VH-VL binders against Translin-1 (tsn1). Designs and how they scored, part 12

Target 1, 220 residues: Translin-1 (tsn1), of Schizosaccharomyces pombe (q9p7v3)
Amino acid sequence: MNKSIFIQLQDQIDKEHSIREKLTAEVDLLDEKLRVLQLLLANCEQNLENQEEILEALEIIKSKTRGLAELASNFPYYKYNGVWDRSIQKVVYLYLLASWTGRLDKSLRPTYSLLSLSEVGQILQVPVFPEESTFHLSIEQYLHAVLSLCSELARQSVNSVISGNYHIPFEALNTIQKVHSSFQVLSLKNDSLRRHFDGLKYDLKRSEDVVYDLRIHKLV

## First folded at step 4 (VH-VL)

Design v6 (framework fv_ofatumumab)
Fold by ESMFold2-Fast, scan of step 4:
Structure v6 (fold): chain C 220 residues (1-220), chain A 123 residues (1-123), chain B 107 residues (1-107)
Amino acid sequence: as target 1 above (220 residues)
Amino acid sequence: EVQLVESGGGLVQPGRSLRLSCAASGFTFDDYAMHWVRQAPGKGLEWVSTISYNSGSIGYADSVKGRFTISRDNAKKSLYLQMNSLRAEDTALYYCAKDLYDFWSGYYYFDYWGQGTTVTVSS
Amino acid sequence: EIVLTQSPATLSLSPGERATLSCRASQSVSSDLAWYQQKPGQAPRLLIYDASNRATGIPARFSGSGSGTDFTLTISSLEPEDFAVYYCQQYDNWPLTFGQGTRLEIK
């Protein structure tokens, strides 16, 4: 066999390994901050003292996401996007959750609604349309994030009743119902997304049950 | 630190039933999808069944559909596989496996496995 | 269902050599592919997920590559403990499927 072909293959293997290591290192740094923000937001309905930490974490995540995007733009998107896909889904999810709950800025004003994919892209300063395989937020990442939000809102509905907040279950149900209706008109081509969507009916039922119990006990 | 301990395997005659259990510890069981994967003696891995964190999504291999039922008890941190109408072809080591797929991320692959429980279907 | 075909069925090498294991899917699985290592009498161990991401605690000598239908697991310099059976698994579509395995054995 031609040894120069094998030398070229070895060079490509070494280059790809180096690129993956560099991308993985950036993703690991992002993941550390995602874990911190996730923990802060898990307690957000009762703990306003952590708002400064939340704002700091959001800004660091935005900065890290931009740094990852800049690094990744030097390499073929479809060859390496698996390295960051899950972490970017979590970035989108946490921004959606922070916006919905009123933790995205110092106003503490809940939106009780979804940021669009374009709005998330503007906030993170990352493209949302694939231009020649450059780094971008994908529709699939956004839809996974929306479904994760609905699961969290259903969980918070149960917990908010325990804390005496009877408004959150109604807003959560409204959001989950709108998401459920919207997903039913989509032709989903990714099976992991279809499987994730199948769970939404149970989040919807959980939210409905919480609201039903509040009405039956006249706590609203 | 994550531990999955399977039990309930044994020798059983064709047409009978067995229930497998998997006791989980070291992670927030309620947040993760769980799986059963089996391996026949000297053969490769075969996926059997999946259940999501809230039981909202359940899947089965065609070979066990209608005979096996996966379930979970989040309060007890336990996963179950009810196996009915057992066949000689069900003879295998049955693994309980944890997904990395939680509320916050996708994909059904198996980051932790138990040591398995042996099921032998023979007359 | 999506069929995963691993090659070679058996690979005989010596410590210090590079191992290259292939997994081919009957249809595209995007990057939704994982690799596992199984030693005799032990449960499988996750090595790689999303085609190229190394699982926690897995040594740097293990790397994954590929997308669509063609995937490769590479062990850059074999250690004695690396001689085992390796399986690929897809999670792009139901049912979840595994390859038949590649046995890596000492020459």
Scores: ipSAE 0.000, ipTM 0.480, lowest interface PAE 12.1, mean pLDDT 85

Design v7 (framework fv_alirocumab)
Fold by ESMFold2-Fast, scan of step 4:
Structure v7 (fold): chain C 220 residues (1-220), chain A 123 residues (1-123), chain B 113 residues (1-113)
Amino acid sequence: as target 1 above (220 residues)
Amino acid sequence: EVQLVESGGGLVQPGGSLRLSCAASGFTFSSYAMNWVRQAPGKGLDWVSTISYSGGSTNYADSVKGRFIISRDSSKHTLYLQMNSLRAEDTAVYYCAKEGYDFWSGYYYFDYWGRGTLVTVSS
Amino acid sequence: DIVMTQSPDSLAVSLGERATINCKSSQSVLYSSNNKNYLGWYQQKPGQPPNLLIYWASTRESGVPDRFSGSGSGTDFTLTISSLQAEDVAVYYCQQYYSTPYTFGQGTKLEIK
């Protein structure tokens, strides 16, 4: 009786372990390409030679995200979403960054604005706000990505000044101010989001100081 | 209510030094850029110096560069102006002024001013 | 540096009449990206510190009477007091906060005729 029950429990443990390993393998493949794209987007705004590589990386990331979504749809979403949550946050972040900086398509035209969650979902061809609990882009993943974007824009503002580009800091400040104002009216129920949001005050401070410095030195 | 109270003014000989203080209350001091503006007797307003809210960026009028140092202490909610190598033309009422903050453009206009402290430089 | 020039240097206006003060900047204080004029107006009464009246060329500060209005763009700005009151006797200054050094006009002394 007891022995039979423990054998059944072991089989279930083994099955769930196998599922996690399969999902982790797909996530690892996605993470490889996310690292590549992040490096390509970390260069200064003047580097246009890598645009074809960026477009290729974006397409591969889209493809691998859809592949992960297809695999994940065979298993309970809330039981296994921890396997891909951080990687999907990074997918959203890099698409937001590529759009903001003008690297999302061949036009090389920066938007200096945020893609909405729905727009990201349409680009990736992945559900948002689903009727059922299936693989989807979550509000929490989007908000984490937006906060990560603000940190990166604050970093790029400092680097842009060092490189002699005085336009980027103003656009970055505008974006970070909008995000900061919008987050203040949100009722955040996720502890991780609240902790991540605490960093936004520092990013806002950094961006304000950069813009203030440019104005007081007659560089704008 | 927002209050700015300057102190440290007085009579000093040419070549001497003075340190002005501005005690701030009624707002989050560490969130706003601060300025010093002076006014010579019977004359107009003359901007002296600015400091960002973090203290990471400062700038000065050409007439005081190399002689004056603006600083702040967020724990004491106090703005300072260290004035060295004072000249007769530095004689003025010194006001501390708080910058407003706009969502789109960052720092702007002086929304609150202190009562001023008189600095007289004479032999 | 951006030079701010006011006109007239002094103005005498009867109670209840309109007063206008002009301010010109040596270069544009309009920032094209946000379409804002980095121009403010301050009132200084005898023995008092300056008080902010108008910012962004035309936005009235909270608590400032509606008889005060600002207008203009780029390099030419005007402060208007639609119906002068006794308490409006003061020196008025325009200021640009577009770039450092932050500069003020020389001031316009407003007196009752």
Scores: ipSAE 0.000, ipTM 0.427, lowest interface PAE 16.8, mean pLDDT 84

Design v8 (framework fv_alirocumab)
Fold by ESMFold2-Fast, scan of step 4:
Structure v8 (fold): chain C 220 residues (1-220), chain A 123 residues (1-123), chain B 113 residues (1-113)
Amino acid sequence: as target 1 above (220 residues)
Amino acid sequence: EVQLVESGGGLVQPGGSLRLSCAASGFTFSDYAMNWVRQAPGKGLDWVSTISGSGDSTNYADSVKGRFIISRDSSKHTLYLQMNSLRAEDTAVYYCAREGYDFWEGYYYFDLWGRGTLVTVSS
Amino acid sequence: DIVMTQSPDSLAVSLGERATINCKSSQSVLYSSDNKNYLGWYQQKPGQPPNLLIYWASTRESGVPDRFSGSGSGTDFTLTISSLQAEDVAVYYCQQYDSTPYTFGQGTKLEIK
């Protein structure tokens, strides 16, 4: 037994642990800002009162995401991407939600429209479809974010009816129907995505039920 | 104290209905997806249903689809399972279980379980 | 649906000896994006709820004794108890959480020989 080899192995273990801790710390800071933005976007009817706070939160999240990308670029992508994968899914989701509700910047896309993966990449200034294995937005992250958007739109549809806003449920249903149709054509090769997609049929039914109730009660 | 406590179990006739509750304490309830898992006497674990942290996404085992409804009330920190058209084969101890993470596509392993509530479907 | 199959159904091991329980999934539970196996192991003692032992196939839950270890990847997984103690008498379940419906193995009953 050569003890110098075991010392080298311990050093490698310590180094990898240190890298994961640094990445995790950066992700935790990002997650705090994601929670703030999610609360600000919890009501699609809030017009101008929190707009400045939303734009500030979006810029902070964009900055933190680029900082994470820079840090992560120093380490093997596939070894550490699990540390940030879920948080980056949330970044994409919140940008999709902010855009759909018209809170982002109306010069980019009209209200109630879905940003493409390329558009999200351009806004965040993070690579999409990289030539090499570098920090990037993945197709899987985008698809998870789109599915999460549908779940949130179904939830907000119920709440918007209670508030007397009958337009939001129709736009939400339209978006969810388009997503559902598109996903049915896709050959999903990832069980996590298939699992998430399985939830979409319930969001679709929920949205349909809200719109159906509005029609049967002659509110539309 | 981080805890889940089920209630609402009991004896019910075939075709009847029953509503189970699971009271959560000691953690931010809305951050976690929740599950119902059942176990028939002397048998193994059988997953019943899941609900996301926000309450907007649900999934069900085929055996209960159309009969059971999972729901939650974040203000009351409580998970529910409305069971309709009950059958003898629904007889089991029903556990509520928390997923590691939140309403997002999280980690899905069940890191916290309640003590269970017995549902007996018999004439 | 992913079907989880455990072997053996029942196992008797002497105190202090090694116990090995196997779990096989009908489809891979290894997620390519995070390179993690979405597989957990639970221990259930008589009259008690299940208790999480292992997640991500090999990560021990906080408070779980180091005699418990998990190994394997993709479709073949093993739970090992290196030195059986009396309090380890229980039914052990593997579970995949890669996709809904979440599925459990049928369980392995561990008894003292």
Scores: ipSAE 0.000, ipTM 0.420, lowest interface PAE 15.4, mean pLDDT 84

Design w1 (from t3 with heavy chain S105K, light chain S29Y; framework fv_tezepelumab)
Fold by ESMFold2-Fast, scan of step 4:
Structure w1 (fold): chain C 220 residues (1-220), chain A 123 residues (1-123), chain B 108 residues (1-108)
Amino acid sequence: as target 1 above (220 residues)
Amino acid sequence: QMQLVESGGGVVQPGRSLRLSCAASGFTFSSYAMHWVRQAPGKGLEWVAVISYDGSNKHYADSVKGRFTITRDNSKNTLNLQMNSLRAEDTAVYYCAREGYDFWKGYYYFDYWGQGTMVTVSS
Amino acid sequence: SYVLTQPPSVSVAPGQTARITCGGNNIGYKSVHWYQQKPGQAPVLVVYYDSDRPSWIPERFSGSNSGNTATLTISRGEAGDEADYYCQVWDSSSDHVVFGGGTKLTVL
């Protein structure tokens, strides 16, 4: 075996490792901002006074997502997308949550409605159409984010009752029911997505139970 | 069942004002963003303005910004366009349009349009 | 300012396929909607989000969008398809709706 062949292979390994490290560093910076926004949105009813901080966090996340997209566009999408896939799912999820709770600025959509994949892409100024070497938001990332939203809405239903807000459980149930019925007509070919969807029935039941309890006690 | 009916069009002299109204029925008006789109005689469609479902956000085409004001009254299911400092170039049929919503795809398309009302700016 | 370019006219024989193009810089990354307008009538949505159809629109109408060109395809053209067709996008950078100049379809 010629040693120059092994040196060439080692160079390629080192180059790919360097690219992955650089991408991971950008993802880590994004993840820090995602954690901040998630905490701000976790107690929405009590965090109305944090509206300015939420808008600032959304702006920073948008900026960091664009920075990651710019960096990633220099490298093959399908070779490195695993580095940012879960973080971008969280970006989409938090924008869906901020919009649904009425926190998102400049929205043409009413509170308690679902942003589409195209709308999220437009807000973030990131493409939503798949290209082999171009950074984009995927259908799978969006669908995972929608399912994560449903889990959070079921949790919010319990918390909103405790805080004396009885309309949120009804809105959450409406959203979860629509997501559930829509997923039933989809032919899911992604195993991870199918497993995530299987969890939706528990979120639906939790949300139903909260609403039915409120109706039995005549609070809605 | 769903209807959008424009009114208030007419002939006005340059520099004057006119107010258009759009009466909505057959759907929950307060849940939808609404637009005004115009079409000059023999010309294409030109977007004029949008107002969010609650009236808090508005955007205008550069050609009308500062002269036109879009408003809505959700209690009366009515969309309005106040047109000030009218110019000959504002002569057009003005359409009221509802922004559509699909659960998975969102908005930015017009699924229902009114019949239009003619505005003629001429001396 | 974002601009959409359409040919001013397209002609087809009855039963033939009409293709109406809508050109725009990186339009493939935008969602394109199409409207049909007959003389004296309001526009009607025929295709939205590149390729979807309202339930009241025949399957002869379809759309595609990639690169710098979106296309409205009307198969098995009929006299009743004669109209002006407009493409439309939302330009997120300016918060503006943008329409193409329109294409007059004639079925010979």
Scores: ipSAE 0.014, ipTM 0.585, lowest interface PAE 7.2, mean pLDDT 87

Design w2 (from t3 with heavy chain N57Y S105T, light chain S29Y; framework fv_tezepelumab)
Fold by ESMFold2-Fast, scan of step 4:
Formats: C-alpha cells, structure tokens, sequence
Structure w2 (fold): chain C 220 residues (1-220), chain A 123 residues (1-123), chain B 108 residues (1-108)
C-alpha cells in the first residue's frame, strides 16, 4: 500500500511538472517579443520612424498573451500563476507605456493618462474578474505595471529635457503624483508590491527635481 | 566602465571613529540609491545602511543604528559612512554598492559593487 | 526578524547541474536576488528578481522562487563557478536587506 500511495504521488508530481514545462515554454515565447517592444519604446520619445514596428510588436504580444491565456485556462490559476505573473505584468506595463506616449495606435496621440485595469483587459481580450479561478489579469499585476510606468516616465523626463522637449516632464509629474496619492489609500499586504511601491518615492522626487530645474531656468 | 572605489579603512581602537568614502564614476550617481554592505573575515554578507538618490531617506541595520551615519555629495559623486563608537564586531571589509533598478518590479538589489575597504577594530 | 537559510556547501561534478537553495517563510511572495563571490573579490550579481539575469551572466545561471524555497540553478558546472553564493531579499516589515548565510560551491 505505501508503494501504491507513493506511485500515485509521483504520478501527480510528474503531471504537474509537465504542465509547468508547457506553460514556461509559452511564456518564453512571449518574453522574446516583450524584450523587442521594450527596446522600441525606450527610444520612442524623439523617434517616430519605428511606429509601424511598434504596432506590429503590440499585436504579436496581444496574440501571444491570448494564446497563453487559452493554454493556462485549462489548469488551476492559483497553482500556476507564478509561471506567467512577471511576464503579464510586463505586458500590462508596455501597453500602459504605449498608450501614455501615443504609440498604441496610428494617431500618434499621447493620452498622458493610465489605461484602467478593465481597459487593458478589453484591449488584450483577457478577463479581469477576481472571483473566477480562470486566467485573468490580477489587481497586483496591474499595480506593478503602473509602478513600472512611473519609473520609466521619470527616466524619459530627463531624456526629454536633453532633447529640448519641455512638455513631457510636466505630464510625467502629474501622472506620478496621481499614482502616489492613489497608492497611499491602499493597504498593501503583498511584500513584493509594497517593496515596489517604496521605490515610487524616488521616481516622484526625480520627476519633481526635473520640473523644478525647468522652472528655475525659465525664470532666469 | 562603471566604477565604485572605497577608501578610508584602517586599523582603529574600540570606541574610536572612522570615515569611509566611496568614489563613483561612469554613471549618473545622483539617480541611484546607494548602500553599504560589510563582511567580517571568513563570514557572510551583512547589510549596513541605505541612502536614497537625493539623500532625503536613510535607514540602518539595527547593529549600527545610532552609531553610523550615511551621507552623500552628489556634486562630487561620493558616498560616505561615518562610523562612531566602533566595536570589535564592526571588523569587516566594507563594500559600497549601487542599488539596481528593474522596470518591472523595482529596487533593492545590488548591480555594482566596489572592491571594498578593510576596517579592523582591535586593541 | 526575517531569516534566509542556505546549505553551507554544495558539490557538483564538471558538466553537471548544481542547485543551491534559499529557504524562507513564504519567500515566494518576496523577490530573491543571488550574488557570486570568489575569494578576495567583491560580490557579483548573477540572478535578480527571482529569475532575471544580467546581460554579462551566462545563460547557464537561472533561478526560481515558489512557496518557502528559492533556487539558484547552475547548468553545465565548470571550475570557474567555484565560489560562495548568497541569496538576498528585502524585508518590508523592518525595511532591511537580508542575506542568506552563503553556500560554498565546489566543482570536483
């Protein structure tokens, strides 16, 4: 009997390992495309020539995300979500960044605002319902993505000034201030998210310093 | 060619003071939080202190709180650690470390380290 | 205070896979970073945020983190991998950086 019990346990371990391998392979394919889009968006502030390439990368990422969602929906969400959690955070972040900077569509019109979790879900065609144990965008994934956006906006503010664009730093500060205020209301119980939020104070200060420097130069 | 170079270490008697410095080059020093991490001879790594990019936030390990002061001068690209009331247990190689940044998750890892400076507290 | 537990030593044969564990209460909810330290040298970041790798680190180095255990995996072990390896987390409750006690990797 002990042998029978252990054989059944080994069977279950092997099945779970196989599932993780399949999910990891799909995530790796998504990650390759996320790296490409990140590089394209990192140089986008002054470069409009790569817009078609950005749109293609966004569409591929959307397609890959949906494929991962379809595969993952066959398995328990809370058991396997660690396999894709970080990559989905990156998907959400890149869509937030593309929207904010005006690279999400052919209009090239910046929103200077945040897509909501619901809006991101609609764009990616992925559920956002927290009560369901199927693949969905989590609140934690969205919040990590928003914090990552603030860090990137603070960095792009410096680059914008160097390039002679003085509008971007003001819009970045407005966005970071809104995010900071919103997070102050939240009672964060997730250690990873709380640590990420602690970093927001650096992004806020950096953004304030850039705007302050611009105002001093204008007054001189 | 990013570099962090520590200096100011040496042999000192218990109860005295030492000031360590870290000279940074090859990156925008004013954009990064900086840390001090120490390692006693033959022992593991122990975190000592952190200072934010603008110096507005500082925090210390319980073992050094009230005795050590971390400061920075962004105009000179230098990080400092003022060590008061030194004890034998403070004997260690002291490393200057840059806090890395990742767009997806944030901070609190060390992507670049100096070569360290040895502090020996003995009678 | 939060504690990270590492085995004091691990041995691996050349060309085989070494696995170094880092134990902590609910460590899967924290982000784990890994450092390599060779004798007389400063630590070098090898894996950060559980599984990410700096561009200067070979693909043979990988990481994972779930439940109560994070793992650094070094595939195709070679003599140059001999070093002490340290895991590290940030403890939000104390706002302290916490290091594991270190694992000495021997390739023989």
Amino acid sequence: as target 1 above (220 residues)
Amino acid sequence: QMQLVESGGGVVQPGRSLRLSCAASGFTFSSYAMHWVRQAPGKGLEWVAVISYDGSYKHYADSVKGRFTITRDNSKNTLNLQMNSLRAEDTAVYYCAREGYDFWTGYYYFDYWGQGTMVTVSS
Amino acid sequence: SYVLTQPPSVSVAPGQTARITCGGNNIGYKSVHWYQQKPGQAPVLVVYYDSDRPSWIPERFSGSNSGNTATLTISRGEAGDEADYYCQVWDSSSDHVVFGGGTKLTVL
Scores: ipSAE 0.007, ipTM 0.461, lowest interface PAE 10.5, mean pLDDT 85

Design w3 (from t3 with heavy chain N57Y S105R, light chain S29Y Y49D; framework fv_tezepelumab)
Fold by ESMFold2-Fast, scan of step 4:
Structure w3 (fold): chain C 220 residues (1-220), chain A 123 residues (1-123), chain B 108 residues (1-108)
Amino acid sequence: as target 1 above (220 residues)
Amino acid sequence: QMQLVESGGGVVQPGRSLRLSCAASGFTFSSYAMHWVRQAPGKGLEWVAVISYDGSYKHYADSVKGRFTITRDNSKNTLNLQMNSLRAEDTAVYYCAREGYDFWRGYYYFDYWGQGTMVTVSS
Amino acid sequence: SYVLTQPPSVSVAPGQTARITCGGNNIGYKSVHWYQQKPGQAPVLVVYDDSDRPSWIPERFSGSNSGNTATLTISRGEAGDEADYYCQVWDSSSDHVVFGGGTKLTVL
């Protein structure tokens, strides 16, 4: 009777399910705060009154990300990283957006540039380029976040023109062009990342069209 | 467990009013935008209205604008839809839906739906 | 107003791959989401952001979106997959949520 083999498999299934439930619960709490911050940052250039809310959300996200990292360190990284991969991409993206737009600190000074993977790791107090298979920010997560930033900057360029802010489209185009050029020299070995990069051409085109329209009307 | 429960549906005559409610539990209600989506008998899904997480922003489908009002009470985890000047074409199952977010290009997808409440407008 | 077009019905044999299309002008610029609805039940999110799926949805469900067509792909079709499927986008210019007309999937 080979029933004992199936009993062992059921035990392993139950163990993995329990681990995924624990990780998913932490991810859900993080995702709630990511949704709030994303909404706050989507309209940030016209609403300086929400800066304290943004700073609070950034700190909570940092704390929850570290809590997730501590929990995840108890389990095999490559077996369970799919549970948090998407949410950590969003964490990186929102920190990149907050830095670019000048919402990362009380100075309200935009960088109009990208934080490096190492800089994001330092800010979040999460490892990058580890020697062991521990919880860390991956190159793939960072690259996805950079591409997401470009999409958001192209969107905000349209909104900024409506609001009478003509320098944002120029800075957005500059950033998107640099990202596009940098990605073209990379040998991407991930299908999801290749697909996301293919979308960048639409963000670039949209950003170019906004700047072109402004130049025709002599606003930049 | 995360749950959305609609109530307040029923049969009403044209020109009358009805108030729908949606009770949310199992998540931080105040952190999410909420939507109403309806479905006429045997027909497809039609978006009705949205309210932001803090209630500061509201928007409506053209077919209901000026007649319907979306509100929320974050202290009670409740979403409401006040429906005035009801018409036969408002007959539908009304669903309460929670907005997830779209990481790449925007948001407005619905990760959790209530069971729906039936509104019938007839004489 | 933005319009999404779906075929009214699609049929597949058990174990075969079903493909449900969603047509829209430059839909590749938008994020497409997909819902499954069984008779008398509320819709259930099966695919979001073009190709991501909730943790409760089997990996047999996948999506793609490019140009003017988004596609929901259901591999190894099962009787339990019979339902109406709706695609959905957010139209940023009007701030309206737009649904497709729905596709009835039959597994026979």
Scores: ipSAE 0.000, ipTM 0.434, lowest interface PAE 13.5, mean pLDDT 85

Design w4 (from t3 with heavy chain D102S S105K, light chain S29Y D52N; framework fv_tezepelumab)
Fold by ESMFold2-Fast, scan of step 4:
Structure w4 (fold): chain C 220 residues (1-220), chain A 123 residues (1-123), chain B 108 residues (1-108)
Amino acid sequence: as target 1 above (220 residues)
Amino acid sequence: QMQLVESGGGVVQPGRSLRLSCAASGFTFSSYAMHWVRQAPGKGLEWVAVISYDGSNKHYADSVKGRFTITRDNSKNTLNLQMNSLRAEDTAVYYCAREGYSFWKGYYYFDYWGQGTMVTVSS
Amino acid sequence: SYVLTQPPSVSVAPGQTARITCGGNNIGYKSVHWYQQKPGQAPVLVVYYDSNRPSWIPERFSGSNSGNTATLTISRGEAGDEADYYCQVWDSSSDHVVFGGGTKLTVL
């Protein structure tokens, strides 16, 4: 075996490692901001005073996502997309949650509905459905984000009843039912997405139970 | 039994004012957001205004914003609509409607409606 | 501004199934409610939150909502079902309640 072949392979390994480290550093910075926003949105129906902090966190996340996109555009998409896939799923999820709960802008206007993949792409100023394999928001990232939203809405439904808010459970149930019906029509080809979807039935059951209890007690 | 009774309708000249009232009975009025919905003769339903259960939040259709004011008095179980600068296009039957779920961020659907009161704006 | 589109009229024979559609951009992500209005009467809620039915409404009334179309389905149509039907959503972006233009159901 010629020794120069192994030296060339080592050089390529080192270059790929360097690229992965640079991408990971940007992802780590984004993840820090995602943790802050997630904490701020955890009990948003009870804390309207943190709205300015939420708006600031959303803008920082948008900026960091754009920075990651610019860096990633210098390297092969399919070789390195695993470095940012989970973080971008969380970006989409938190924007969906902020929109649903009315925290996306100063109006405090809840949508009680889903932003489309294209709408998220417009808000974040990143591509969706590109003509070539460049940095973009994927269908799988969006679908994972939607499923994560349903889990969070089911959790918030229980908490909102404890706090005396009886509106949120009805909106959450409506959203979860629509997601469940839509996913049943889809033929999922991704194992991680199929596993995530398997959890949706528990979120649906939890949400249904909350609404059922409210109806029995004539609180609706 | 649950009841919503509208009053205050009538014939009024353009530019004048009129006040509609809705008397609620048979349920805990203070727990529900309330709406006004109108219907011009031979036309469809048009949403007018909403007021939250405690009166802290109000929203209006663009066509009436700045001219109409929705208020409520929970101690008297009454909903009111003050209509100023009336126009011919405001001619309609005005319905008082209860929102099916009562929370100040909920403005969704109408599980009970009054019988309506006719407002005719003509000279 | 959000717009709901309904056909102006639908006709069915007695005992047959009537389907009344309500079209809206991404309406499947919104909650759709349906009202029945008979001549000279106030509207009555027949379906809420897409597919739920009040206890005073017969089981032959049902609803669905997906994509860009919501549908009110009335099985085993009866003369007493003749009425105008309105779909309704809450548009979060404008904080407004939006009604469809209404569909007149005739059982003949």
Scores: ipSAE 0.000, ipTM 0.424, lowest interface PAE 18.4, mean pLDDT 84

